VHH binders against c4kar8. Designs and how they scored, part 184

Target 1, 263 residues: c4kar8
Amino acid sequence: MAELSTPSPASPAPLDGGRGDELEKFTLRGARQILQLLQDLITHRGLITAHTGGGHSFMTAVLKVDEERGRVVLDPSPDPQANRRALAAPRLTCVTQLDGIRIQFPLVGLGEGQDKGRPALFAPLPAEMLRLQRREFYRLQVPLAHELSCLLKAEDLARKPVEVSARVIDIGAGGVAVVVPTGAAEFVIGGTLPACRLALPDGEPIELDLEVRNLNRQTQRNGTEQLRVGLRFAALPRAADTRIQRYIFKTERALNAKARGGL

## First folded at step 11 (VHH)

Design x26 (framework vhh_7n9e_1)
Fold by ESMFold2-Fast, scan of step 11:
Structure x26 (fold): chain B 263 residues (1-263), chain A 126 residues (1-126)
Amino acid sequence: as target 1 above (263 residues)
Amino acid sequence: DVQLVESGGGLVQAGGSLRLSCAASGFTFSSYAMYWGRQAPGKGREWVSGISGSGGSTAYASSVKGRFTISRDNAKNTLYLQMNNLKPEDTALYYCAREWPSSYYDEYTVEYFQHWGQGTQVTVSS
C-alpha cells in the first residue's frame, strides 16, 4: 500500500476499515461495558472530538446516557455550522481518552432537540467501542504549561516557503499532533515536511522529517476553529526516539502524581 | 451537496499514457486538498497522490512517483492525474476524494465519511 497505510516501526497497524479485524481484541460489544465506559466519560468530564467528515470535527462531551431510550445526549457546538455538519453526516466518529487509553466509537442517526430546556444532540447508543489498551497506542496530551512546539517548514497559501511554530497538543512514539493557525500554511496528506524542529525540555531541538498523516479542522468548545495536523516521525534516530520516550514517560508520571494531589 | 465526477479512464497498452479528470462541485474547491486513490480487482484501496488547495504541495505513492503527475485548475474546479509509462499493475478503478482516510497518528476511522467519486476504470494490457 501507499506510505499513508505504512505506520512507523514503533506504531500499531492503521485504524481503518480494511484492518478492522486487527482491532477486534480491543472492541467492546457488551451493552453493560459500553454503558459503563460512557458513564466514565461523564464522570471524568472527558472531552470528545467528534469527526463529522470532510476533514471537520468539533469538541463535544457526553452530557447524559439515556438507558431507557437507548441513546446518548451530547453537548452541541456553539458554532451552528459545526452542528449542521454533524446532523448532515451519516456517521460521527468520536475520539477521546481516559487515563491515557484511547477510546473511539461511531454514532449513527444523530438528531437535535432539547434536554432539560437546553439544546442537545442525540444519538442511539453505539453498538461497539474501541478501547486501545497497549502502550504503543498511547498518546500523551501535552500540558499547556510545557509550551511544547514544533517549527514546521511548509508553504503558505501563496505557495511561498514559510516557517510555522506549531503548538504540540499530543505526542506518541510515532508522531505528534500540532495546532496550526488557520491560513498560516497549507498541508497535504502524504506530504513531507523536511528539517522540522521539535523543541523538547532539556536540550537542543530535535531536527526531524515529518510526514503529514491527518488534517482536521476542529471546532473548539468556544466555537473557534483550529487546523489540527497529525505528523508521523520519518526515520526517527534512536537517540531522538529515546528523548521523546523519556519525555512522554516523565510527563505521564508527573501528570499521574498531580492527579493524586501532587503539584 | 458535494459531488465529484471522474473521467478519462480507458484501455491502454503498457508504456502508454492517460489523463484523468475529476470535476468537483458543492464546496469551495480551492480550500481543500484533493486526492487520487485506486482499487485493483480483488484488492483494497490504495492512496495514489495528493495536492494542496493552492497546488503548491504534492505527494505521491512510491509505486507511481516519477510516472504520475497530479495537478488542479481551481478556476475550473477540476483535479487532474497525468499517468505516463503505465504498467499492467496500474490497472484499477481510479477515484478522487476531498479527504483521505488516515491510518496513523491522531487517526480515526474515516471510511464512513469519505466524499468519493464513482471512479473511472483504467485497464493496462501487456
Scores: ipSAE 0.584, ipTM 0.835, lowest interface PAE 1.2, mean pLDDT 82

Design x27 (framework vhh_7n9e_1)
Fold by ESMFold2-Fast, scan of step 11:
Structure x27 (fold): chain B 263 residues (1-263), chain A 126 residues (1-126)
Amino acid sequence: as target 1 above (263 residues)
Amino acid sequence: DVQLVESGGGLVQAGGSLRLSCAASGFTFSSYAMYWGRQAPGKGREWVSGISGSGGSTAYASSVKGRFTISRDNAKNTLYLQMNNLKPEDTALYYCAREWPSSYYDEYTGEYFQHWGQGTQVTVSS
């Protein structure tokens, strides 16, 4: 009940409701397509952020698809309050990613019970699933070994300029997500951080302006708070765009080679 | 429990001004960014403006930039939105919001997943 969206959400969208018809071509409504996508989430152990309304969310996963009963089985939250909010909600908005592609779907009519003797949540199969296969929504999870960082130029709590070196946890064509200690700097959604420096392997840091799009507070195992900050590239030069795309492509290829090689 | 109470809305003629207030309680006000959003009838919720905890950084939607000013009084736990040169298109229910642990915009439904107050109605006549 304090957690961010994870897996990492896609690059942030406009904050106003530009809507719905542009997304129709990315909406799956075929029963077989929906079943296959849900099975893919199970196979890849996809974590789902389920939004219950009122600024509340919890982490879940699809445990199985019951095709003959037309329902999904979900992992309940360890927080009983989160489960009560979910059961009372008229609709859950579920957000996840699969291989860097944002997946989003509604669940309506949530119930509770048991699966194989363990507590579980149940919902009818969604009538639609959104699969955003656009360049701006793709996110690469940055391997920890790459030690990618972004030097942020912001203000501290006393309105004094500060530079914060933030670890980059995901990257896409439209932006990055970073983590910073809570209190290291102030952020406001829609605010611009000018002249930040993104460090990629094999070159000088890329200097660019970043727009704050998402803020999520995380509590770590030791009780300390971190901020996860979603940042959009405000004005991206073509040379910088090329370097970012090259890094993403090269890293994906290396990750795919490791997965296919059996190592 | 977080409480946000908006006030200051009303009926105003195009070109007029209003100042909205949001009284906050139940949290350390100066530690959180605060926001204004709005929802016109039949439309999704639109983000309007934001201000950092200290008040040192602000942000505005392009549709209101230069006309609206967000500010805060941390000693009074109060957020403000000064609205100048109002247009009929500014007619909406205006909401106050605190930075939430999981603040997320759902572009598919047009929802901004954040803690919002009950709102205050602004109606701008032509």
Scores: ipSAE 0.454, ipTM 0.799, lowest interface PAE 2.3, mean pLDDT 82

Design x28 (framework vhh_7n9e_1)
Fold by ESMFold2-Fast, scan of step 11:
Structure x28 (fold): chain B 263 residues (1-263), chain A 126 residues (1-126)
Amino acid sequence: as target 1 above (263 residues)
Amino acid sequence: DVQLVESGGGLVQAGGSLRLSCAASGFTFSSYAMYWGRQAPGKGREWVSGISGSGGSTAYASSVKGRFTISRDNAKNTLYLQMNNLKPEDTALYYCAREWPDSYYDEYTPEYFQHWGQGTQVTVSS
């Protein structure tokens, strides 16, 4: 049985002491549920962002669940430095999505070896997984075909204003995540980017202020490095909020229709 | 290898001031945003302030805004935190970081200690 008063040393420490209880209703601890969810990630070929700490992460995927040995087999990064960071980390925070539902889980005790003669990373099965099935945590993965972009007004290393057209990789009610080449602009967590322009497929770009919430340097499967920037909407006007919500719902329905029968 | 060494902490009375320093080495200092965080006894880590690589942009937690000032000297690879009008609730171990721990405003993540300094203790008496 799960116990709430003596959490595992491996359990996430909340940054806000009042919020830990809020996530308990979204936490899966049943071994069968965890195995099923990991298998769903394999079946759907879900890409996982594995955070190694210190703002570093790499792209991976679950290749296999070894139920007999109680472990998962992960796709290593093509960047040896990313793999070394992962192996040195006390734990990984793995983040992914299935049908817009955010899934997050820790991996502790990462090791390296081979699976069928190919390099692989191994970790014990997680004791818990978060499945955030709530509207405010919903993040639509933006279809690449939509070419959704956000023109960021930022500053370079010389404090010179720069405009960066960043690809939007996900979008939700509270913000967007974008990717930029490493070094294209300077960002600081908590900083504000004023008068940015979010381009949706239909209509004029939406002008809005964005707050930097997270920064992650990622090594992609092809070995290239990019910066992923999480941006929160600040003081979003009602008309802009409505347009963003309609885009999310329209795209979600189109993706659901495509899954049940092509559009 | 990234090294961060904090200094300047101490005991101070409420309403007093302290200036913290962080000496950085092992990376191109001016290419990275730098952060100050703190951890009070028995509590989790709290983000306090951040500054961009050039020093052109700064950010502060609402609890310290108007009282603390972050700055940097890229020629000396040094980060600073000027703390004014200190309150007993500012009592904490203060540490600098090149990278803030993975966090998102609507969820909790494990705290990682990679690329963090050892910290400098600030104690504010009433």
Scores: ipSAE 0.228, ipTM 0.671, lowest interface PAE 4.1, mean pLDDT 80

Design x29 (framework vhh_7n9e_1)
Fold by ESMFold2-Fast, scan of step 11:
Structure x29 (fold): chain B 263 residues (1-263), chain A 126 residues (1-126)
Amino acid sequence: as target 1 above (263 residues)
Amino acid sequence: DVQLVESGGGLVQAGGSLRLSCAASGFTFSSYAMYWGRQAPGKGREWVSGISGSGGSTAYASSVKGRFTISRDNAKNTLYLQMNNLKPEDTALYYCAREWPSSYYDEYTADYFQHWGQGTQVTVSS
């Protein structure tokens, strides 16, 4: 028999990965494991995309884990509007990579203040973190030097057909993420873009149909806004799949070799 | 503040029709794609339909394609869902959104959903 002296404190929302029990195998809940993973993110100083809801996100990084106060310290956006959206959000969904492994975690109760005299965002330590170690969840971050592009066939704001050369920022077995200037074309989640052309360095562009799966207005580290579009391969011929996989594996090997060669 | 107010739900017999409305305020309505979603008793949120800012592009869940029509009136800041040939399986709370919690390009990396309206209940009797 227990007696409640005060209402139970609210627990952080469950991790929102869309697959419940399937993702449990990849979910870290141990306090020590969570702290170690956050420290690893700091060591690698990887970029984090923080989704604030409303179709908005901003680029941030973990600056510090404050174990004494049980919180993470995040780099604020130079765009005050992005910070206002983040502070107003009931939850942030943070997405990043470590050694090619996708990491996702919620932050609830975001506040602002200062760390060592500098502006900072603060949140309690997440109660759980998702670490997806399976190859089908892998996304290669495309090196800027590769200048990978996808020619999208879409409509502009006046409903006129337009072709947009979009920069590919990541690529995996199931699709690509691209960036376009805000206002260059219109997109809708669930819509199909027919006969788009993905340019890889080693040959002719690959013609394919793409389905819009994600739209996000992302505030960059310089404070400007870009539209990020997640695109699923609707149907991928074997030859195209082979070329994409070859590009991914060769690029991974080259990046690993370059890192080791910088001894 | 962003506000979305849904209306037009009710009780209808199978084979009937309803038209839902969503009144939007607090943002430049024509600059955003808009979405209808639903949540049936005991089930998770289901994406139903989407429309681009100008209205030039639309998309529908396979379960409603051919029966539902999404439209918008940007001069009135209003989103619509015309629902025809309603089935008991369409019974749900219907809500509109400026974003959809979508996977990046699979179902494992869904964004956090924000819902600013209370929704409108649709009940379809057999």
Scores: ipSAE 0.652, ipTM 0.870, lowest interface PAE 0.9, mean pLDDT 82
Fold by OpenDDE, second read of step 12:
Structure x29 (fold): chain B 263 residues (1-263), chain A 126 residues (1-126)
Amino acid sequence: as target 1 above (263 residues)
Amino acid sequence: DVQLVESGGGLVQAGGSLRLSCAASGFTFSSYAMYWGRQAPGKGREWVSGISGSGGSTAYASSVKGRFTISRDNAKNTLYLQMNNLKPEDTALYYCAREWPSSYYDEYTADYFQHWGQGTQVTVSS
């Protein structure tokens, strides 16, 4: 039984990791807000993935908020090695979810000790917490049966123009995520791909310009490496926007109906 | 282990020029796009420029377009940023990175923004 090493979830980007002003509206910096959110995590017994770097993480929970001492108490890992890594890390990146909202926060200055006679980890209260509302970042996961594709006009490793047919894995009002074979083309964040073609099920492909916003390498279970490319719609005609929105709405409705047991 | 070491920062007068370097190790350098970012005091990190693995494709923030030039030497595993016509607003700690986070949040994919250097300070005096 080959233990399918679940690919260790990639460590989330730090809060200061260059998302610029776009994340500012989702960042809590007020002491009261931070304390309340941490208390909510305690109340709901929220499990937290703590990333220590190097692709390592462990599961923890906030056990207590000590306002007097300005610290948070965490549940240590049952794995002593994970605790050692945590203590050695310059920063923990904590990731959790509350009421469907992703929460991310850094902890620095981690120490070990005891809380009421039990082993515990201690850290100063986070200076900031990121609370991401799902609604604002909604991306429709494209059903495989829809076979959405995007013809990308890019350059290969030899700087020769190439066309790459990419599968669309998710779509939103602002863009698409696609997967391409690694090495099929070269991409750079901030780069523009002109005159691409997005194929929707309802008609002719939409010609549009795309801006590369994200690049992630993914290793599949079969060992094949793929490149996930996040693309923003750079210039979307109104008619195209309407078609995309209609597709999203229709697909969401169908998925919800199916989830409710509807045919 | 992935290592990125920035150099070439310093104090320069407005209108001056600097060339930053980033030495990369611990990975196949030519297989990755590389990026420059910066962080001004009291501000978040800002994307500055990117270059594809082969160097065939480049991108720039609007704030630096026409003034900065990103390049790379894959034989030397080194990334460069030529900065011309520097302005006081360019004052920042400049970072080299192998990954950069998207403006789009994906709950299923972690932002791979773990590989950056310590940075090199650029100060532009008026």
Scores: ipSAE 0.026, ipTM 0.507, lowest interface PAE 4.0, mean pLDDT 83

Design x3 (framework vhh_7n9e_1)
Fold by ESMFold2-Fast, scan of step 11:
Order: structure tokens, then C-alpha cells, then sequence
Structure x3 (fold): chain B 263 residues (1-263), chain A 126 residues (1-126)
């Protein structure tokens, strides 16, 4: 049996212990399974959000799997600070999605170098990869063409009310993730944003209360930084829930039909 | 260098009070939300409370809501946690942080929590 990477005494704790037995069912530890999943990420040109700690992440991709040397090759950020944070981190948590299934894996021992004359980041193959096939973890990646937005009611740095139109990047049964420029408004994890307005393609905006569950400064592929805000539906009326679920279902169906070439 | 220095912990009887302080340096304090977290022996890291950069918004874990009050003094670059009606289960190392990382909007994880301070020990006897 493959042994999981041994964390140092200072390493962060794993995912919540209350989910330990369920997470085990979704954890891949076979070397061949891990290699196949990494190759699938390359084939699908999957974008990966690599979390470097301290509320920072950057967008990357697996460029290749070097099976002979037992390592993955990642696309470095054009932002030198993002690369420095990644190299200094005890581990990266890499998050991506394939066909609606959330995939998460750690990379430990990140280094930098060259791959065929180009800068690259290298790490040993992960000891485990998590494939979360539970509906509560499902996040529909919102197509850019839908231009889905949420008008956030927040405060600026002077404690004055401000309205921020934020782009919705993913949506699930429990909430949305949005992106805003750094400094557009103040957020605090656990805080409530009242009377926000979610604009879906059909009908009037949905008014709802949102709770901030995560904040992450994400460096994009072009080197710019955006604040990613994860927002949980705090008090979702049944009619709003139905409408959100309908949007998710219809969009999933359309994306699946497109992927199958109109099957 | 970002530096966070916690103080104010100690031994207290159940029902007592303590006030924790966190002195921050090396960054523009008022531009960041600040958090208090804790870790009890044999347990994972637990989010306790948060406050926005201006102090206009606060949030609390259900286990401490109504008993703890978070505040900040941006002129002094200091974060505070007033702890009242302390219980034995509040016994933990308390630390302040500039960020509380999580990948999911419906879930906290402790995997990438950063604290840059040594923490301050709080022990509550029954």
C-alpha cells in the first residue's frame, strides 16, 4: 500500500475529521490511478487553482507527468511573488474539476527549474488524490458567455456602504464563488452580506443573504490578482432554491450535450 | 517581515474572563481582515472570530457567540479578543491570523491556515 506523505510537525491539519470516513471512499492512492487522473487533467487542459497558504493561490496547469522521475511539471505563474509563495509553502493544495467532479490533491517538495528550456515548477507525484462525487461538493463552473453576476452589499475601507457587481465563477446548491478586484470592498470570513442580488439569465434578480466562507487572493494566468470570495446561501427561500437548481441543471445538461457533440 | 505577537493568556477559573491582544507589524494592518483561531491539545485548528479591516463587520463561531468580543485599534496595529464566561472547553493555544484559508464556500478546512505568531496559552480550570 502506498503511504501518504508524512506531514512535518508544523504542517496544517487535514480536512475536517468528521468527514474522514467519507473522504476515504473518494481518495485515490494507487500510483496508476493517480497517473491516469493527472493525464486526464492534461488531456482536458484543466485549469488548476494552487493554494499556497496565507489566503493566496495562483492558476496553473499540469504541463506533463514525468513518470520516469516520478514527478509532475506545472506551469509557473508570470507573477514572481506567486511563484515565491509556492516555493516557500510546505505544500500546495491543488484544486480542479473534471466533468463536474471536484479533484483535489497536495503537492509537497515543490522546486523550480527548466523543462525544454522554459521555466517550470516540479513536484513529486502526489501520494493521494481526492475525487469528490458528492452533490454538496458539486460546483458548476459558470460559462463565461453567461456573464452571471451577483450584486454584493458590502462596506468599503471607510465603513461606507458599497455595491459591488461581482462575476460568479462557480455555483452549487450551497452557494457561489465570485471574483472581485482586490480593494473593491471589505470582507470577513463568517460575516453576512444582507440583501445581495443574484442575476440569473431568466427573470428578476434573486435577493438573498450570503455568508462569507472563504477569501483567497488568486493570481490569474496573466499575472493579475483578483479576490475570490466564497459565499454560502445563509437564508435561501424555496422559490429561489428552485430557480438556482433549475439554472444549474439546465446548464449542466447543455454543457454535457455540447461535450458529446450533440449526441 | 509580517509579525504577529499574541499576549494576555493565562490560567483562569470557569466563569472568569481574559483579554487577549495581538500586536501586528510588517504590513498595512487596516487593509486586512483579522482573525482569532485556537487549537486545543489533540484537536485541529478552530476558527473563533473575525473582524473586517475597518472594524465595521465581525463574525463569531457558534461555540463562543455571546461570550467573546473581537475588536481592533488600527492606530495601534492591535487586535483584541475579550473572553467572558470562560469554560474548560475554551482551553487552547490562541493565535491571531491575517487570513483563514478555505477552498470551499460551504466548508472550512484547516489545511492551509497561517498564523505568524507563537500564540498565547489559555487554560480554564473547572
Amino acid sequence: as target 1 above (263 residues)
Amino acid sequence: DVQLVESGGGLVQAGGSLRLSCAASGFTFSSYAMYWGRQAPGKGREWVSGISGSGGSTAYASSVKGRFTISRDNAKNTLYLQMNNLKPEDTALYYCAREWPSEYYDEYTAEYFQHWGQGTQVTVSS
Scores: ipSAE 0.570, ipTM 0.829, lowest interface PAE 1.2, mean pLDDT 82

Design x30 (framework vhh_7n9e_1)
Fold by OpenDDE, second read of step 12:
Structure x30 (fold): chain B 263 residues (1-263), chain A 126 residues (1-126)
Amino acid sequence: as target 1 above (263 residues)
Amino acid sequence: DVQLVESGGGLVQAGGSLRLSCAASGFTFSSYAMYWGRQAPGKGREWVSGISGSGGSTAYASSVKGRFTISRDNAKNTLYLQMNNLKPEDTALYYCAREWPSSYYDEYTAQYFQHWGQGTQVTVSS
């Protein structure tokens, strides 16, 4: 009875040397650079998704960088089970965005304790941080139930000012995609739409300038033609950026919870 | 839906005491740490106290340590804050929260909160 030696799970193929080199260009390993980036995350109130493995994650933030002790301080989850998973994980994969740039970094050696009398998670400073400059702006697909809208200040074919209420279909740190009825306004790629209003569920609309980046005509299943307009945030106040990020993270969390059968 | 309802606030003289309550519903109360926060007029929201799901661990802001006591009754789905030796500086709207961190970030205190109730007003007169 020949013991069929279960083939050892194939070591993940080394990331093709070329892709590795590209990633290296975006990897920070300098202590000063890492500290600065972590401080930037603190300053910008960057929400972080910490992945613990097995499809589990929780939301956290860098609270403090302790240079003397060489550690980072994180917000714990309000869910004790999530914290237990985090502490049991050999590695956390932390993912966030700053100024539309995806940031990823590992944390190992997670521990729990208190910082200034508050429960906190602690980890040694990351040895490396990946900062992907390539504007692959993560775009959240906006649930239809949220009914996000953007009031666009545009011009018609006669260059007369018009206001168009557009449904937001996706949103990221760098911009939004909207749908408008065909013929509602004239859009020019590279053109700026000033003083538009983005409506978020959490408060007053955000006034912002938008730049047209792409136009795509789409025919709906019902035969109706719509124009998809990709818009970049041309000027976004810091407070607005924070609100947008908050919305994205909150929505992602909800979607993930639903996907896991929890809602 | 997660619901948090704070009560027990009022007007009290300096040196007095109040006991706040937070009634929780819409989730498994004992599975979550709970927190008290407050917002004074013209200030951001600040963390006051936290308690683990089991109630075995507690934490306090330095400003209230030794004066305030957080507790919970998991059978009643209720969070409490006993406030003793109250000071005018304690005047604020007091909130209970389930999540930490939260979708709400205070720039001044670096505090996160979400699923806030309406809060209960505590006013301490000199």
Scores: ipSAE 0.000, ipTM 0.215, lowest interface PAE 11.4, mean pLDDT 83
Fold by ESMFold2-Fast, scan of step 11:
Structure x30 (fold): chain B 263 residues (1-263), chain A 126 residues (1-126)
Amino acid sequence: as target 1 above (263 residues)
Amino acid sequence: DVQLVESGGGLVQAGGSLRLSCAASGFTFSSYAMYWGRQAPGKGREWVSGISGSGGSTAYASSVKGRFTISRDNAKNTLYLQMNNLKPEDTALYYCAREWPSSYYDEYTAQYFQHWGQGTQVTVSS
């Protein structure tokens, strides 16, 4: 039994009816549906970004659903600081994707212990999960073998221009997420990065203006910290949009064929 | 513990100016981008401006661009918003933040506003 979290007076503004209605149709509250979705994340080895607040997150995974005790078992970070942040947080917001569909759920009352003799984090089963079946939220996880990169034009910590070749970790119709080492360059949400170059497998790099939409210091499963930068495509030309969509479609088909042919 | 304390709000006539301050403590201020947001009566939170850790990059909402200037003093752990040519539409509670939600779904989670101050009221008379 966990104590219910008390909302801070600094809680975000309430959602209006239209926005609340939009979220409600994607919200799962049935215990069976929640258990099935968590089990799907285990089966597909879905990596989860657990946001601990303050612009920090760490990569985790659901190791097990303990139906008898009504809790989920999560893989702890090898970085003790990330685990301390998680345990101190009033709630975790867990974000993942399955077949490009964004899945998001809260965990409250996080504790630590052991599962089958190995360190684990525990939390009560979430009361709700969001499953956003909208193409605007679809993100293709970019295979490491593709070595997809985006050359970013930014400033370093000394306010000097710098070009950073950032690895693209996911891509969708509206943008990309990239990772850079913490301290390699500075970013600000709402800032524009002009004349960046997205390298796709076929053809010349695509020159794009990108807008910074999110920033998160993410502790990887190996314990290292990376800055995850979410970037929105600004004024994407139709030819570039076609090439990006073609890459996404081709990669999805290849991944789906591999999954169906897997043993 | 992270703390953000805003000050400098007040009542001002349309066309007037105010300078807001945000005193930050409990973290390495220069390592974080900082933001100003506002909430008008009966409306949701609106992003106003952002500044990178070194102060080298800034960003502004279109509604305030050219009128507001964000700045920071990393030696004093203080964030500023210089507001010029104020309009009645600028009337809101103004708050500083260490993070900003990137989507409506991020706005849904209370944790994304964990490191926001209590705000300072700005009222612009016509």
Scores: ipSAE 0.660, ipTM 0.878, lowest interface PAE 1.0, mean pLDDT 83

